# Designs tried in a protein design chat: VH-VL binders against q9h9l3. Part 366

Target 1, 176 residues: q9h9l3
Amino acid sequence: PRKMVAIDCEMVGTGPKGHVSSLARCSIVNYNGDVLYDEYILPPCHIVDYRTRWSGIRKQHMVNATPFKIARGQILKILTGKIVVGHAIHNDFKALQYFHPKSLTRDTSHIPPLNRKADCPENATMSLKHLTKKLLNRDIQVGKSGHSSVEDAQATMELYKLVEVEWEEHLARNPP
Short names: E, the ipSAE of ESMFold2; O, the ipSAE of OpenDDE; V2, 0.75 times the mean of E and O plus 0.25 times the DockQ between their complexes.

## First folded at step 17 (VH-VL)

Design GG39 (framework fv_fezakinumab; at its last look DockQ between E and O 0.63; V2 from the best seeds 0.00; counts 0 for: pae E 6.7 > 2)
Fold by ESMFold2-Fast, scan of step 17:
Structure GG39 (fold): chain C 176 residues (1-176), chain A 120 residues (1-120), chain B 111 residues (1-111)
Amino acid sequence: as target 1 above (176 residues)
Amino acid sequence: QVQLVQSGAEVKKPGASVKVSCKASGYTFTDYYMHWVRQAPGQGLEWVGFIDPDSGGTFYAQKFEGRVTMTRDTSISTAYMELSRLRSDDTAVYYCARGDYSYGYEFDLWGRGTLVTVSS
Amino acid sequence: QAVLTQPPSVSGAPGQRVTISCTGSSSNIGAGYDVYWYQQLPGTAPKLLIYDNSNRPSGVPDRFSGSKSGTSASLAITGLQAEDEADYYCQSYDFSLEAWVFGGGTQLTVL
């Protein structure tokens, strides 16, 4: 019975032609979907492309955003020692420059039983939007004004809960 | 085919800087972190830090913060580690090593090492 | 000092079994981080021998095996051979130091 949280991050484009993904928002929810953390984060590099269509981030969100180093420290305090659920979570850890124990990491984009439940190929990487629609009958990431990382983190936790018993048993029998 | 090729041995005076290069080939340079690890003569391995070749983001061990700078040039798949204000106890073989950030954190590919000698 | 503790040396005769321990703490191995083992032959770079506690890369003989329990890990070498004479290093991540950390190394001598 280790505590469990779900995380979702929003990235903006930095670097040449905005091709580098830099952390600009992070949301963390607990097992019941209650928000533990939700902050806009100021990248240390110049933002070239807000990627607003997907990130939901605009210039105004950066005015009072938490600097990356401070936000990272706050986020890591929440994640440390917990089972962390995410979707393609390696991208979030990469943006945080963070190494989380793999035994405490749950990636809903790489859980074969979850894909099977959604009538998808077991080893395909399905989008969070697709799995949420198929399994929870809920539309997320709707419209062109950007995604909500809170909504995405909540959906991710709910998806994991659908296979939690089966997957935790599998991991106990087949440790990484 | 898949390899990391490091620059040749360097001899430096105390107070100087040294810049070691590590050229990657046979894989997508930006898909893996590049770690730097050093080993003083007859001593164990010591992690210096890493660079994410994709973002250029760096993270250094506390001991080296302020003296080490890691950079990369994606056009030639080459990572660099520069260590400044050299002391005699910086004499070591410096290795670059490839590490994943997603499916495993192991350092599965290593350069042959660059001997840096700091002579008085 | 090294963050992970290994015995400085171990020895065995050909055909014997030896084990090399790697002792960590609650901030690294005890926090759930995986353990990696590297073999370093004289004058060469370290070579990955074991990853994610017990897995072998292609080309590593099954005579080499790894295990992890609590705050410690172990490397076992069975059917010891002369070419196994090398330094062996364990490695893990320490969240308190925010650093990849190594053991002090174990010199294996084949008598």
Scores: ipSAE 0.858, ipTM 0.930, lowest interface PAE 0.6, mean pLDDT 93
Fold by OpenDDE, look of step 18:
Structure GG39 (fold): chain C 176 residues (1-176), chain A 120 residues (1-120), chain B 111 residues (1-111)
Amino acid sequence: as target 1 above (176 residues)
Amino acid sequence: QVQLVQSGAEVKKPGASVKVSCKASGYTFTDYYMHWVRQAPGQGLEWVGFIDPDSGGTFYAQKFEGRVTMTRDTSISTAYMELSRLRSDDTAVYYCARGDYSYGYEFDLWGRGTLVTVSS
Amino acid sequence: QAVLTQPPSVSGAPGQRVTISCTGSSSNIGAGYDVYWYQQLPGTAPKLLIYDNSNRPSGVPDRFSGSKSGTSASLAITGLQAEDEADYYCQSYDFSLEAWVFGGGTQLTVL
């Protein structure tokens, strides 16, 4: 059986007007929620908007941040060969310029049984915050200090665990 | 119409540089990666790298690192591939190809290709 | 030289069934990466034929089918037609090389 990890990334704004989303923090946790990786990451381009209210990223976090290329290597080493769980995970992989096997990817924003448990339409895209509140009775992403990628990754893993058996069986019967 | 229009054929001498353009139309330029693939005469396909038109981020095959530069101009939905220090074995048709960055990695749209000939 | 291995050529008569193999390794197909197939008619750019191992894009006849098992993949063409004469390439991603990789290509001749 393959190991399972959950990932969550925080982005800052770069490029003209700060509309480009660049990786600035990445957190990876194992099946039990233990932190395997949590680093601030320095984008290759000048940061225009820290998006602190949402990202939790501040200028001081970039002083000793890990350069993107180095961080990417560290992250990929952890992800390779594992089942990777995330919420809207395509954004994380895009930020990493990384291609993970589809068969080894679990996106909690696209798991119908999870939505069903939360009394949401099965084909709707629900937020991590909403699902976490409904199914785990826990508030995440609260306050004005920004998100915690560790907290979000842990929540994502816990959500997936609720439907893991059912979903893994479904995937086994319906391989991509 | 959804299409990729590439610049015309190039003839270069060894040691020179070449810059090929690829203009996208009919879709949102920044919603897809732009890959570059080349094919030497009578040979197979070889992946060169890709650019994320949204971020401008690039990733190159190890073989081409240090020699290739991919850029884009979002205002005109155009991607560029520049290859420097050209040698004879760089002679090939260079294709730009659209690839999804979400869950569909396939190259579902191709340009017609740009022939780059490197000869003394 | 290609990371994925294909037979250099295959042939068949009209109406026959032909198969093209694509052999990878534990660092690409065997690592769980999907296989894609492209058709390249003479003098033209490649065209997506199969994606995600066995899916056909719109416009691709159901005569074309793809499969994947272990470290290998296969493209099958039934009811072979003259217009199927082309080069066919398989594609996947190799995590060791950190690159998209192609097969060497297979030239299909319709007799």
Scores: ipSAE 0.892, ipTM 0.941, lowest interface PAE 0.5, mean pLDDT 95
Fold by ESMFold2, look of step 18:
Structure GG39 (fold): chain C 176 residues (1-176), chain A 120 residues (1-120), chain B 111 residues (1-111)
Amino acid sequence: as target 1 above (176 residues)
Amino acid sequence: QVQLVQSGAEVKKPGASVKVSCKASGYTFTDYYMHWVRQAPGQGLEWVGFIDPDSGGTFYAQKFEGRVTMTRDTSISTAYMELSRLRSDDTAVYYCARGDYSYGYEFDLWGRGTLVTVSS
Amino acid sequence: QAVLTQPPSVSGAPGQRVTISCTGSSSNIGAGYDVYWYQQLPGTAPKLLIYDNSNRPSGVPDRFSGSKSGTSASLAITGLQAEDEADYYCQSYDFSLEAWVFGGGTQLTVL
């Protein structure tokens, strides 16, 4: 049986006018929500915009942050061979410069049964905050000090569990 | 019509550099990765690397690190691959190929290729 | 020198079925990475034939089919036609090389 993990990342702005999204924090939790990885990551480029309102990243976090190349190696070692759950997970993989197998990827932003449980249109893209409130009766990303990638990864795993049996059976009958 | 149009054939001496262009039409250039794949005469396909046209970020096969530079000009929807310090085993057809939305797992659109010949 | 191993050639008569194997390892197909197939007609660029192991893009006839199991994949072509004479490449991703990897190619001859 394959092991399952959930991932969430926070990005900062690099490049011209801070428009490039670069990885600055990554959190990985196991099926039970235990934290397997949670590190601040130093992008290989100059940070133009910490995006603190959403990312929660501040200059002080970068002082002892793990350099991107090293962090990527640590993260890939955890993800390889596992089912990886995330929300809009393509952005996380893009920031990691990593290509996880499609058959081992679960994206809670693209699961029609999950939207249906939330009384949302099946093809709508729903925020993690919205789904978590509707389906788990919890508020995440509270306040204006930014998101917690640990909190978000844990919520993502719990959301997936709500549809896990149905969706895994669907994927078995309809291989990607 | 969705297409990739590449620059013409090049003949170069060993030690020179070559820059191949690939112009995208009929789709949003910055929504897809652009890969480069080469094929030596009578040989198979070899992946060189890709560029994310949105960010300008690049990722090269280890074999080409230090010799290849991929760039783009979003105003004319054009990607470029420059290969330096050419040697005879760099003689190949160089293709650009569009990678799908999932970070380039499949190459669903290819240019016609640009023959680069390295000879003395 | 190819990371994925394909037979160098296969042949079949018109109407016959042929298969082309693609053997990888634990760092690519065996790690769960999907397999993609390309057809290259003489003098042309490769064309995507199969994606995500078994799916056909629009315009690819249903006599082309793909499958994956363990560390290997297979392309099957039924009802062979003269126009199928081409080179066929499998492709996947290898996490240890951090690279897209291709098979060495299979030359299909229609007799």
Scores: ipSAE 0.085, ipTM 0.702, lowest interface PAE 6.7, mean pLDDT 90
ESMFold2 (binder alone), look of step 18: mean pLDDT 93; pTM 0.944

Design GG4 (framework fv_fezakinumab; at its last look DockQ between E and O 0.81; V2 from the best seeds 0.00; counts 0 for: pae E 6.7 > 2)
Fold by ESMFold2, look of step 18:
Structure GG4 (fold): chain C 176 residues (1-176), chain A 120 residues (1-120), chain B 111 residues (1-111)
Amino acid sequence: as target 1 above (176 residues)
Amino acid sequence: QVQLVQSGAEVKKPGASVKVSCKASGYTFDDYYMHWVRQAPGQGLEWVGWIDPDSGGTFYAQKFEGRVTMTRDTSISTAYMELSRLRSDDTAVYYCARGSYSYGYEFDLWGRGTLVTVSS
Amino acid sequence: QAVLTQPPSVSGAPGQRVTISCTGSSSNIGAGYDVYWYQQLPGTAPKLLIYDNSNRPSGVPDRFSGSKSGTSASLAITGLQAEDEADYYCQSYDFSLEAWVFGGGTQLTVL
């Protein structure tokens, strides 16, 4: 069977008025939650807004950050050929300027069996924080220091495991 | 009406540059990647690269690195492809094609193409 | 040589079924990347015919169908009609080239 990883990214504001989201951190964990990759990433454009309250990114993190082109190459090597799990994952792929196969992509924000376990409407887009609290009895993204992409990637993998057998079977019968 | 309207045919000498335009209408320009694909006379399709009109980010096929520049002007919903140091084997019809985030990046809308002829 | 391999030509009589193969490798179709098919009538731009391996856009008749298995994909056309005479291209993504790649094209002749 194909190997599985989970990914989460943090973005900063670039472009006019800081409205463009650019990749500034990426974390990847394996099936067991072990960290395979965790780097601060320097965007190729000037950072206008660090968005620290949500991103956890500060100016100090960028001093020794890996340049985007190098980091992208490292990340894509890990993702290629694998089932990739994330939450609202298309935003992570857009920030990476990358297209992962739909058949190898799992988005915990849109899995009906997972919503059912959380007593949420099947068609709702649910936040990672909400699902993690409901299903894992954990508080993530707490405080005002911003999100941890390692913590979020690990939570995402644990959530997927709750429905993995059912959902992989469903996808085998109903290819994306 | 959803469409992509490309600039007219160009004739260039080797070593020159060409800039082809692609104006989008009938949809939200910023929400979709714009791809460029070329077709030499009597030949198949060859992908050149993409631009994300939202961020301005680009990615080019290795064959074109260093010679192609893709830009956009979001105020007029127009994408551009510039190819420099033209050679005779760059003679082709150049298409713009919309890639959709909503449909997994398929090229569901194409311009009619712009013939670029490079002759000495 | 194209990254994805298609037969250069296929032919069939009206009403018959034809298939067009598209053979890739472990770096594209075999890695799980979706296959897209385009029809190109003479002198015109390509038109999306099949997306995500087997789905038809609105307006594409159900006599066109696509499938994917292993490193290969196939386009089937049933009830062949004269208007189907065109070039057909498969497309996928290749992770080693970091590029969208096309097949070399298949010229369909309706006899």
Scores: ipSAE 0.065, ipTM 0.682, lowest interface PAE 6.7, mean pLDDT 89
Fold by OpenDDE, look of step 18:
Structure GG4 (fold): chain C 176 residues (1-176), chain A 120 residues (1-120), chain B 111 residues (1-111)
Amino acid sequence: as target 1 above (176 residues)
Amino acid sequence: QVQLVQSGAEVKKPGASVKVSCKASGYTFDDYYMHWVRQAPGQGLEWVGWIDPDSGGTFYAQKFEGRVTMTRDTSISTAYMELSRLRSDDTAVYYCARGSYSYGYEFDLWGRGTLVTVSS
Amino acid sequence: QAVLTQPPSVSGAPGQRVTISCTGSSSNIGAGYDVYWYQQLPGTAPKLLIYDNSNRPSGVPDRFSGSKSGTSASLAITGLQAEDEADYYCQSYDFSLEAWVFGGGTQLTVL
């Protein structure tokens, strides 16, 4: 059986108007929630908007941040060959400029059994915050300090574990 | 209609640069990666790289790193591929192709291709 | 030279079934990456034929089918027709090369 990790990334705004989302932090945890990776990452372009309210990223965090290219290499080394769990994970992979096998990807924002368990429409896209509160009775992404990618990655993994058996069986019965 | 319109054929000398354009229409330009693929005469397909029109981020095949530059102008939904230090073996038809990102990586739309001929 | 290996050519008579193999490795197809197939008619750009191993885009006849197993994939064409004469390419992603990779292409001749 393949190892499983969960990932969450925080982005800042770059580009002329800060509309470009650039990777500024990445956290990866294992099946048990242990942190395997947690680094601030320096985007290749000038940061226009730290989006601190949401990202939790501040200017001080970029002082010793890992350059994007280096960080990407480190992250990819961890992800390669593993089942990767995330919430709206396509955004994380996009920020990483990375392609992970679809068959090895688990997106908690698109798991009908998870939504069903949370008394949500199966085909709806629910937030990580909502699902975590509903199913884990835990508050995440609270306060004004922004998100914690470690906390979010851990929550994502715990959510997936709730439906892991059912979902893995479903995927096995419905191969690509 | 949904289509990619590429610039016309180019004839270049070795050592020169060429810039091919690809204008998208009929869909949201920023929602898809733009890939570039080339095909030498009578040969197979070779991936050159991609650009994310949304972020401007690029990723090139190792073979072309240092020689290729991909850019985009979102205001006119146009992607560009510039290849420098041209040599004879760069002679090929260069295609732009959109690639879905939302868990779909297939190249589902192709331009008609741009022939680039490199000769002394 | 191509990362994915295809037979250079295949042929069949109208109405027959033909198959085109695509052999990869542990760093692409064997790594779990999906396989895509493209049809390229003479003098034209490639056209998506199969995506995600076995799915057909709209407009592609059901006589075209794709499959994947282990480190290889296969394209099957049943009820072969004259208009099927073309070059066919398989495609996948190679994490070692960090590149999208194609097969060498297979020329299908309808006899």
Scores: ipSAE 0.733, ipTM 0.892, lowest interface PAE 0.8, mean pLDDT 94
Fold by ESMFold2-Fast, scan of step 17:
Structure GG4 (fold): chain C 176 residues (1-176), chain A 120 residues (1-120), chain B 111 residues (1-111)
Amino acid sequence: as target 1 above (176 residues)
Amino acid sequence: QVQLVQSGAEVKKPGASVKVSCKASGYTFDDYYMHWVRQAPGQGLEWVGWIDPDSGGTFYAQKFEGRVTMTRDTSISTAYMELSRLRSDDTAVYYCARGSYSYGYEFDLWGRGTLVTVSS
Amino acid sequence: QAVLTQPPSVSGAPGQRVTISCTGSSSNIGAGYDVYWYQQLPGTAPKLLIYDNSNRPSGVPDRFSGSKSGTSASLAITGLQAEDEADYYCQSYDFSLEAWVFGGGTQLTVL
């Protein structure tokens, strides 16, 4: 069996009109929700839009932030060889310029049994906030100061644990 | 409908640069990475790098770092690969190929290739 | 030298079965990365034949099948036909090189 971790990244807007999503924070937690990594990350490009309402990132967090290339190396060392859980995790991997084995990837935005437990259409893409409220009776991403990627990673792991047995059995019978 | 159309064959002198184009149609250009793969005459496939049309972000194989530049123009759904300081052993057919970053990584759509000949 | 190892050639008679191996290491196939197979007919671009170890795209006959075990993968072709003469390439991702990597290619001759 492989170790399991959960990841959540915060992105800021770079490039024309701030349309490009660039990594600016990453949090990784273990199976029990303990923090393995949590750093602010300095994008190599000029930040046009901090997207603070969602990211929780302000200009002050970029002072002494870890440069992208160094942070990426640290993060990939943690993810390599592990089952990685995330919500809409392809966005996180894209921001990291990283290809993770599909057989070791778990995306809580694309697990039909999870949506079913939340009384949502199985093939709909539901937000992490909605699933966490419905299934864990917990409010995350509260207020206007932006999201906590640690909180989001912890919630994501707990959501996966609700369907872990069923979903791992499904994947064993139907390899991706 | 879904296709990748590449620019025509090129003949270059050693030391020159070449820029190959790959025009996508029939799908959302920004939703897939564009990979570049080359094949020297009678030889195997060699991956050069990828560009993310959405972000403009690129990643190059170490062998080509410093000599290759990948760009795109989203207004015409076209990706470009420019290789500089050409050597005779850069003679190859250069392919563009589409690969997803979320639905599967396979190169499921390929251009027909652009022959680049480097000779004195 | 190619990162993934394939035999340079394989041959069979019409109607027979052939198998093409693809050997990797702990940094690619052994790390859990999927294996892909491409068929290249003379003078043409490669075409996706197998994805995610064993899946066939629409239009690929069920005579073609893929499998993966440990650090290696195999492509099996049953009921060989003359039209199957081509070069076959395996592909995976290598996390140490941070690169998509190919096998050296196998030339299939139908005798």
Scores: ipSAE 0.816, ipTM 0.916, lowest interface PAE 0.8, mean pLDDT 92
ESMFold2 (binder alone), look of step 18: mean pLDDT 93; pTM 0.943

